# VHH binders against Inositol-pentakisphosphate 2-kinase (IPK1), part 4

Target 1, 281 residues: Inositol-pentakisphosphate 2-kinase (IPK1), of Saccharomyces cerevisiae (q06667)
Amino acid sequence: MQVIGRGGANILIDYGDPTWLWRCCIRWPDLLSSNNSYTIKNISYIKDYVEPLLHGLLCPMYLIDVDIEAIRPILSDFILNLDDKVVKVIKIKNLTNNTSNLILNNHFLKSYCSQNLQTVILELKPKWLYYDTDYCRNCTHNAFKGRGTKYCYNQLLMNPAHLELIFGECNIFPVKFKDAMHEYLRNDNNIFKILYDLQKKLTKNTTPISDIKSINDVNDEHLLLMTLRDVTCFIEWNSAENALHVNIIDVDLKPKEKWTHWTKTYSQLTSSQKIYHTSNK

## First folded at step 21 (VHH; from k2 with V50I H109P)

Design m3
Fold by ESMFold2, fold request of step 26:
Structure m3 (fold): chain B 281 residues (1-281), chain A 120 residues (1-120)
Amino acid sequence: as target 1 above (281 residues)
Amino acid sequence: EVQLLESGGGEVQPGGSLRLSCAASGFTFDDHFISWYRQAPGKQREWVSIITSGGDTNYAESVKGRFTISRDNAKNTLYLQMSSLRAEDTAVYYCARLGYVHGYEPFDPWGQGTLVTVKP
């Protein structure tokens, strides 16, 4: 078995099954038990609160126990103290593709295309599709960070032609893929509309970030809102089917302690140069 | 079996130029997309450019207009022509034929790469 991928807080392990991978939390480098405790809480949160909102969009995932001795050689590189005899991992569908290459990469969009040009995969983070400020949160945050991003996922809701700006000068995307994406965006069932509606509903039902004064002001609905603002969407197109398969991942529970980061970011953006979207965008 | 060997790095003054090469073996070079990546000291690996088997290209925004990727299929060689070099371009450069790993960065052993240093 071997690690085949690493994100910020997790690794992906190929354990010899062609269908499944193990997703293992390594967020706390000191203690395995800390990672195990979080993993249990996280999968319960996803199953109880996220999955009902995102019907059919989540990849299958299952909590399983792995004997520490089977995985020790791998985990010893990431976690100092393996203080439990069991590792809690999330079994997820194996979507690896050795024939697809990264063809476009910026902060909120990675695009991949297969060698034979028959598969396109978009990995995208729509972020704040809905916001209750008078300025665009996505664009203002991007400008504050010094990003040169020329597109906004909120603008796709207004105009599917904005997709061309998202792809930019890249001419690698097949025309049939671009056509399929435009058709997808015209439907009310597209992932951007779904996430917009969910973010809007949750925003109206929870305490504004400006009013959060302590960790006790952070309720479950606000945690869910912040999860939905940070999901990763995969849109896969295959030429033979000429169809899109859309999945959401990275729906992990946010720690309540991040409220200080959220309020700090809010304050920074309130004091920064703001980006507004007008009717003549 | 599959090998991608980088060369052509060196020290250069700001505004200077370098051409990097990547010699490929162990696969049918003509049929593959090949990419350049770079890793600056203390930073994570960054995608730089790709060229498809059909010759189409794309670039990271930070290098557009300054870098040109090309390939010579007869020599199984990938090139990166870098011009108008800046201090921010200082990095070890790698060529790669990387697969997709479920949105994660592949946890592959990289080759040695070739060091480009742009003097302050």
Scores: ipSAE 0.474, ipTM 0.801, lowest interface PAE 2.6, mean pLDDT 87
Fold by ESMFold2, last read:
Order: sequence, then structure tokens, then C-alpha cells
Structure m3 (fold): chain B 281 residues (1-281), chain A 120 residues (1-120)
Amino acid sequence: as target 1 above (281 residues)
Amino acid sequence: EVQLLESGGGEVQPGGSLRLSCAASGFTFDDHFISWYRQAPGKQREWVSIITSGGDTNYAESVKGRFTISRDNAKNTLYLQMSSLRAEDTAVYYCARLGYVHGYEPFDPWGQGTLVTVKP
């Protein structure tokens, strides 16, 4: 049993099952019970509010109880007080292909390809596909962070040829895969269009970030919008099927306390050099 | 079993060059994608470059234009030519046959690596 993915809020655990992984919340480093309480709320939020918007695309996941003694050696590195006999764990489908090599890795895209060139996996984060500012939030934020990113997922909505910038100079991608991706992007039901439409609808029905002055201004619709702006998409292509399988992950309920980060980032971008393009206007 | 032995590291001044080598044994080198990874002190191991069995290559953005991956199938050896080295290139460099692959072919264990230090 080992940790194979780490972040500030969650760890991913390989417990020996090739189909499933354990995702454990570690956001509150003091008490296991705080993380357990959140996990229960989180899975309820996902099943009740996120899954209906994304059904068929959401990575399969289930709440389970794990005996603390089975997982204590791992969790003791992340949580100071293991004050509960059970750990609330989200069991998620393992989307990592065991036979593929990483062939492209940049800030918002990891790409994998099998040795025989018959399987391609894209792991991507579209971020803010819709934004209510005149400037592109994705590109402006990347410039503020000094990332040098040469592509934007917002640009795919009107121009499938932008995919070539996203793949860059990488010659490893099979032509058949690239053709399948171009066809997918022309379909009105592609994941980018779906996320764009959801973000647009929620943005129009919520108070702008600039108007959030306290935690009491943050409602559940704001949290859902911020969830949809931070998802990860897996797109898998197999040559034999010549079809794409799309899954979405990272759909967790955001803590309301993050409003201070959101407003700080907004203020920083408002005062920074802005990047414009035509996709949203 | 599979063995990948890194060499060629050392200390260099900023802007300098080094060539790393990876000697491979225990598998059919010609049939495999081979990658370079690196791990800076206190950081996670990161992907640097890959070369396919057919000779196609790709690079991390941070090294593109400065590093060149190549292979010599007659010698079962992978190379990384590093130019215009910067302080952020300081790391232990590793080669790997399959990268992040699990399943029918086991993930290869990491070797000792070869240390590259770019002086401040």
C-alpha cells in the first residue's frame, strides 16, 4: 500500500487493486474526524449536485469505511490526531493506464502513449472555459504566474485547429488519434462545450467574485461553479475502437473559506497585464 | 533483470554543457521507449524527455531547445546532451524504460542516477 498522488487536500493510495484507488482527504492536518466529516459532505455533494450535471462523464466513485489500523502507517504522516476508528475513503476508478509512458507534460496537460502507439491518454485541466471579464482569465492567470503557456482551452471552442498548439511539436501522437480528437471537438457534446455551457449558466446566476465581501456571500452555487473550474478530464483513445472515452475527476466541494484566495487572485489579475482573445466575446 | 546505469554527471558553470549516458541491459533496447527524469533536492521526480523506439522525441518545456535526447541502439545506450545549463537544472538524473507503466510489464526500479550540479 503506497501513496501515488499527493496534494494539499487529498492523497491517492494504491492498495493493490488494479481497478480502484483510495482517495483520502488530508485537508485538516489536526484531526481525522474533521477530514471524515468533510468526506461525507463531499460525496453527498458530488452525488446530489455534480453527478447529475456530468452523468456518464464523472469518474465512478463510492464512499467506503476503512479500518484505521489498515491505513494508519500512511495517514500518520499527514494527520496529527487519528481520532476515529474508521477512515471515510472515496474509492475511485483508477484511470492511470499501466502500459503507457508519459510523452508530454506541461502545466495543464499530461499525455501518455503506449509502446505500440495504440493507446493515448490525455489528462487535462480546462480551468475557466467561460469568464465574465473582457480578458481571458486562463491566459491572464498563466501570464501572472510566469508560466509561458502557449495554448488556452477556451480557444478550442471555436477553433479545433488550436489543438495543434496544445500538442505542440510532439510527433509521437498517432495521426489516427489526432483525427479522432478533431472529430470529437466538432461534436457539440464534447467535454469542453459541456463545461463551457455549465460554467456560463452558473456564472450568470451567481454574484461576481468582485462582490464577495465575506464568507456569508458565498453560497452553494458559487462553490459548484468553482468546482467546475477546477476539474480534471481524462480522455482515452484506443486504436482498435478508434473512439474516445472521457472521464471527469477532481469535483470536490470547495471549502467556503477559500473565498479569500479567490478574491485575492481576482484583485491580482485585475491589476496585472491582461491577455485578450476573441473566444468569449 | 532490467538494468539502466546512468553516468556523465558533474559540476558545471551556468551556461555549460554535459552529456549524460544510460547503459541498458536485460531487455531488447531497440523495442522500447526510454525516458530521462530528474529530481531536484526537495522536489518530486519530474519527466525531462522521451525517445520512442522509432526515434521520435519530446521534451519538457523547461528544457526544450537546450537538451537533446538520443539513442545508440548498437551500444544499447541512451544519451542526454545538455546545453545552456541553469541553476534550476541541478538534479539527480535518471533513465527509465517505461516511465509510469504498471501491468503486464513491471515498473522498472530507479537506478542510482547521476548528479548534475550547476554552480550558482
Scores: ipSAE 0.316, ipTM 0.729, lowest interface PAE 3.5, mean pLDDT 85
Fold by ESMFold2, fold request of step 26:
Structure m3 (fold): chain B 281 residues (1-281), chain A 120 residues (1-120)
Amino acid sequence: as target 1 above (281 residues)
Amino acid sequence: EVQLLESGGGEVQPGGSLRLSCAASGFTFDDHFISWYRQAPGKQREWVSIITSGGDTNYAESVKGRFTISRDNAKNTLYLQMSSLRAEDTAVYYCARLGYVHGYEPFDPWGQGTLVTVKP
C-alpha cells in the first residue's frame, strides 16, 4: 500500500483495491485521536447535511475502521502519536487516472486530457456563484489577490459562450468535448445552476458574515454555506459515451475558527476596488 | 526502467536565456504528453508547460510569451527554451509524465531536476 496523493489536510492511500481509495485526515500532526474525532464528525456532517443537497452528485464515500497495524507504516510519517488502535478512514471512489496529463492549470481550474484524446477531466472550483452584493465577489476577491483571472464562473452560468475564455488559447480540447460542455451548460440541471441555487437559498436563510462577532455566532448554516462555496467539481468526458460524469468532492466541514478569515476577507473586499459584471444582467 | 533526465540549468543574468533538455528512455516517447514543472526555494512546485504527442502546447500565464516547449521525437528529447529570464524564474526545473489523483498532486513523483539561477 502507498500514498498516492496529499492535500492540505488529507492523504489518499492506494491499498490494492481498484475501485476504492482510503482518504485519511492528517490535519492534526500530533495525535491520531484528534484526526479520528474530526473524521467521525466530518462524515456525519457530509452524509446528514451535504449529500442530501447535491442531487446524487457527491463522490461515493463511506466511513470505515482500519486496524492501526495495517496502516502504521504510512501514518507514522504524518502523525507523531498513534494513540488509538483504530484509524477512522473515509473510503472513497477511486477516480484516479495515471494516463491523463495536466494541460491547463490556474487557481480555480485544472484540466486533464488522456494521451489518446478520448478522456477530458475538468477539476474546477466555482466558489461564490451567488453573491448578494452589487459587485462580483469572485472577481473582486481575485483582483484583491492579484491573480489576473480572466474568467468568472458566475459569467459562465449566465452565458455558456464564456467557456471560450475558460479554455483560453488552449487548442488541446477535442471539439466533441467542447460541444458536450456547451450542451451541458444549456441544461438547467448543470452543476453550476445547482450550486448557484443552493448558495442563493442558504444566503437568504443565513445571518450575514458582517454579523459574526465571535466563534459562538457561527452556526450550522454558515458552515454549510462556506462548504458549498469551496467545493471541487470533477467533470469527466469520455468520447465513447460522449457524455459527462459529474462528481463533487471537497465537501468537508469547515472549522468554526475560520470565521476570523471570513470576516477579515469581507472587510478587505468592502474597502477594495470592486469588479462589477454588467453582463450578469 | 522509465527515466526522464533534466539538464541545461545554470546561472544567467536577468533578461538572459537558457535551454533546458529532458532526455527520455524506457518508454515510447512519441506517444506521451510531457510537462515541465518548477520549484523555487521555499515554494510549492508549479506547472510550467505541456506538449502533447501531436505537438500542441500550453503554458502557465507567468511564462507565456517567454518560454517555449518543444520536443524532438527522433532524439527522445523534450526542450524548454527560456528567454527574458527574471529573478522569479529561479527554481529547480523538472520534466514529468503525470496523472491526476482527486485534485491532489502525486506524492513524490519527481526526479532530480536541473537548477536555474537568475542573478539578482
Scores: ipSAE 0.279, ipTM 0.707, lowest interface PAE 4.4, mean pLDDT 86
Fold by ESMFold2, fold request of step 26:
Structure m3 (fold): chain B 281 residues (1-281), chain A 120 residues (1-120)
Amino acid sequence: as target 1 above (281 residues)
Amino acid sequence: EVQLLESGGGEVQPGGSLRLSCAASGFTFDDHFISWYRQAPGKQREWVSIITSGGDTNYAESVKGRFTISRDNAKNTLYLQMSSLRAEDTAVYYCARLGYVHGYEPFDPWGQGTLVTVKP
């Protein structure tokens, strides 16, 4: 078995099954037990709070116990103290595709295309599709960070033609794929509209970030809202089907300790140059 | 076995130019998309550019207009022509053909790379 991918908080392990992978938390490099505790909380959170909102869009996820001795050679490279006899991993569907290459990578969009131009994969992060400020939170945050971002996923809700700005000058995308995306965006049940509506409803039911003064002020609705603002959407197009398969693939529970980051970002944006555009709120 | 070997790095003054090469073997080069990546000291690797088997290209916004990717299929070689170089372009440059791994950084797919240093 081997590690085939690493993010900031997780590794992906190929254990020899063509259909499934193990996703293992390594966020706490000191103790295995800390990672196990989080993994249990995370899967419960996803099953109890996220799946009901996103049913049909989440790929299957299953909590699995793995004997530490089976995985120790791998895990010892990432966690200093393997202080539990069991590793809690999440079994996920294998979405890897070795025939698809990265063709566009900007901060909120990674796009891949197969060598024969028959498959396109998009990984995108719509971020704050709904915002309750007068200014656009996505665009203002991007400007504050000095990003040269020329598009906004909120504007895609107004007009599918905004997709041309999202793809920019990249001419690698097959025309049939672009047509399929435009058709998808015309439907009322596309993922951007779904996420917008969920973010809007949850924002109306959650106290503002400005009212968070301590970790005890962070409630479950804040955590869920921040999850929905940071999801990764997976869109796969295959020429033979000429259809899109759409999933949401990153819905992890945010640590409550992130509240300091959220409030700091809020303050920074309040004092920065604001970006305004027509909103559909 | 698949091999990608980077070369052509060196020291250059701001505003200068360099041409990087990537020699490929162990696969049918003509049929594959090939990319350039770079990693500055203490930072995460970032995608720079892609060229398709058909010769179409795309670039990261930070290098667009300054870098040109090309390929010579007869020599199984990928190139990156860099111009108007800036201090922020200082990095180890890698060529790669990377697949999709759930948006994660693929683990250990990289060669030795070639160092480009843009003098202050």
Scores: ipSAE 0.419, ipTM 0.776, lowest interface PAE 3.1, mean pLDDT 87

Design m3
Fold by OpenDDE, last read:
Structure m3 (fold): chain B 281 residues (1-281), chain A 120 residues (1-120)
Amino acid sequence: as target 1 above (281 residues)
Amino acid sequence: EVQLLESGGGEVQPGGSLRLSCAASGFTFDDHFISWYRQAPGKQREWVSIITSGGDTNYAESVKGRFTISRDNAKNTLYLQMSSLRAEDTAVYYCARLGYVHGYEPFDPWGQGTLVTVKP
């Protein structure tokens, strides 16, 4: 058993099954029970509100109980007080099990492939596919952060030819993979369209996040929208099938306390250099 | 036993060049993709570059145009030619066979790495 990755909110644990991973929340480093409580709430949120919206594309995941004694050596490095006998863990499918090579790594775009290049995976964070501002949220944010991102997922949705900018980021991509991706984007049921429509719907049905002035102003639609703006998409291509398979992960419940961050970001971008694309209004 | 041994690190001035080597053993080198990673002080390890078994290459944006990855299959050796070095390139550099899992570090034993220090 070992930690294979660390994020701000979670660690990823290899517990000895190549097909599955353990995701353990470490958002609250002081107390295990706090993390457990959130995890329970989170998985309920995912199953009840997020999964039904994702057209069956949610990465397989479910809540399990892990005995503290089995995982204590790992968790002791991340959580100060292990005050519970059980650790609530999200068992999540290993989407990169058959791909062991990282061939592209950008902030919102990663790619993996098998040793024989017969399998290629794109890991994408589409972020704000839908926006109702006069500037592109993603492009403006990227510029603000100095990321140097050359592609736009929103533009990708609008123009499949924009894929060439993504493909230009890596010379290793097989031609058949590229062709499959072009074809996929011509399908109205592609993941970008799905997310775009969901984001649009939620945006239209709730007050702007920028208008939130207190934690009490945060509603369920806001939370869901911000979840959908932060999902990670895995698109897997297999040469043998010449087909694409999509999974969505990182659909976690956002703490309401993050509203301050959301409004701050809005303010910052409003004052920053704006990158404009076609309006979605 | 799979072994990857990095070498060639040292101190260099900004704008300078350095060539790193990675000696591989314990597996069929020419059949594997091999990558360079680096870890700066106080930062997480990051992907730098990869070369396929076929010789295709890719790079992190931060090193594109400055670093060149290559391999000599006859010698089971991976190389990283670094040019136009910057202070932010200061790190311990590692070579590895495997990539990230779900964006996390690969399931591969890490060697000792080789330290590159870019100082004025």
Scores: ipSAE 0.664, ipTM 0.858, lowest interface PAE 0.8, mean pLDDT 93
Fold by OpenDDE, last read:
Structure m3 (fold): chain B 281 residues (1-281), chain A 120 residues (1-120)
Amino acid sequence: as target 1 above (281 residues)
Amino acid sequence: EVQLLESGGGEVQPGGSLRLSCAASGFTFDDHFISWYRQAPGKQREWVSIITSGGDTNYAESVKGRFTISRDNAKNTLYLQMSSLRAEDTAVYYCARLGYVHGYEPFDPWGQGTLVTVKP
C-alpha cells in the first residue's frame, strides 16, 4: 500500500489492485472525522444529484469503509488527529493504468499514453462551456489570469476544426487517434455537447451566481452547476478497437461558503478586458 | 537501482544558452519515454518536455521554440538544449520517467536535479 498521487484535497492510494484506487480526502488536516463527514456528504451528493445527470459517463466510484489500522501509516502523514476508527474512502476506477506518460500538459489539458502508444488519454477541463454573458467566460477568465491559453472548449464545440489548436504542435499523437477525435466531435452526443446542454439548462432554471448575496441564497442548482463547470473529462482511445471511451471525474460537492469566491471572480471579470466570440450556439 | 543524474546547470545571463544532461542507469533506456521537469523557488514542479522512445517530442508552451529535448540511446543520456533563456526559467531541473495518475503528480522521490539560474 502506497500513496501514488497527492492533490490539495485528496490523495490517491494504491492498495494492490491495478483496476481500482482509493481516494482519501485530506482537505482538513486537523481531524479525520471532518474529512469523513465531508466524504459522506460528497458521495451522497454525487449519487443523488450528479449521477442522474451523468450516469453512464461518471467514473465508477463508491464509498467504502477502511479500518484505520490498515491505513494509519499513510494517513498519519496528512492528518494530525486520527480520531475515528474508520476512514471513509472513495473507491475509484484507475483510468490511467499503464498510461502514465505525460505527453502534453497545460492548465486545462493533459494527455497520457502507454509506452507503446497503443493507448492515448486526454484529460480535459471544459469549465464554462455554456455562458449567458456577451463575453466568453473561459477566455475572459484565462486572459485575466494571464494563462495564455490558445484554445477554447466552447469554440471546439462550435467548430471541430478547433481541435488542431488543442493538439498543438505535438507530434507524438497517432494519426488514428486524431482522426478518431475528429469523428467523435462530429457526433451530437459528444461529452462537450452533453455538458453544454446541462450547464445551459441549469443556468436558465436558477438565479445567476452573481446575484448571490449570502450563503442562504445558494441552492442545490447552484452547487450542481458549479460542479458541472469544474468537472474533468477523460477520453480514452486504444489502437486495437479504435474507439473512444469517456469518463467524468472531479464531481465533488463544493462548499456553499465558496459563493464569496464566485461573486468576487464575477466582479473581477466585469472590470477586466473581455474576450468575445463571433460564433456561438 | 533506477538512477537519473542531472547535470549542466549553472548561472547564465538572459538570452543565453545552456545544455543540460541526464545520465540514466538501472533500466532499459531505449524503451522508455523520458521527461524534463523544473521547479522554481516557491512554486510547484512543472512539466517541461518529453521525448518518446521513438524520438518524438513535445514541450510546454512556455518553452516552445527555445528548448530542445534529445536523447542518445548509445550513451543512455537525455539532453535539454536551452536557448533564449529568461529569468522565469530559473529553477531546479529534473529528468524523470515517471508519469501522472488521474492528473495527480506522482508521490515519489525525485533526484537532486540541476540548478539553472538566469540573472543579469
Scores: ipSAE 0.613, ipTM 0.841, lowest interface PAE 0.9, mean pLDDT 93

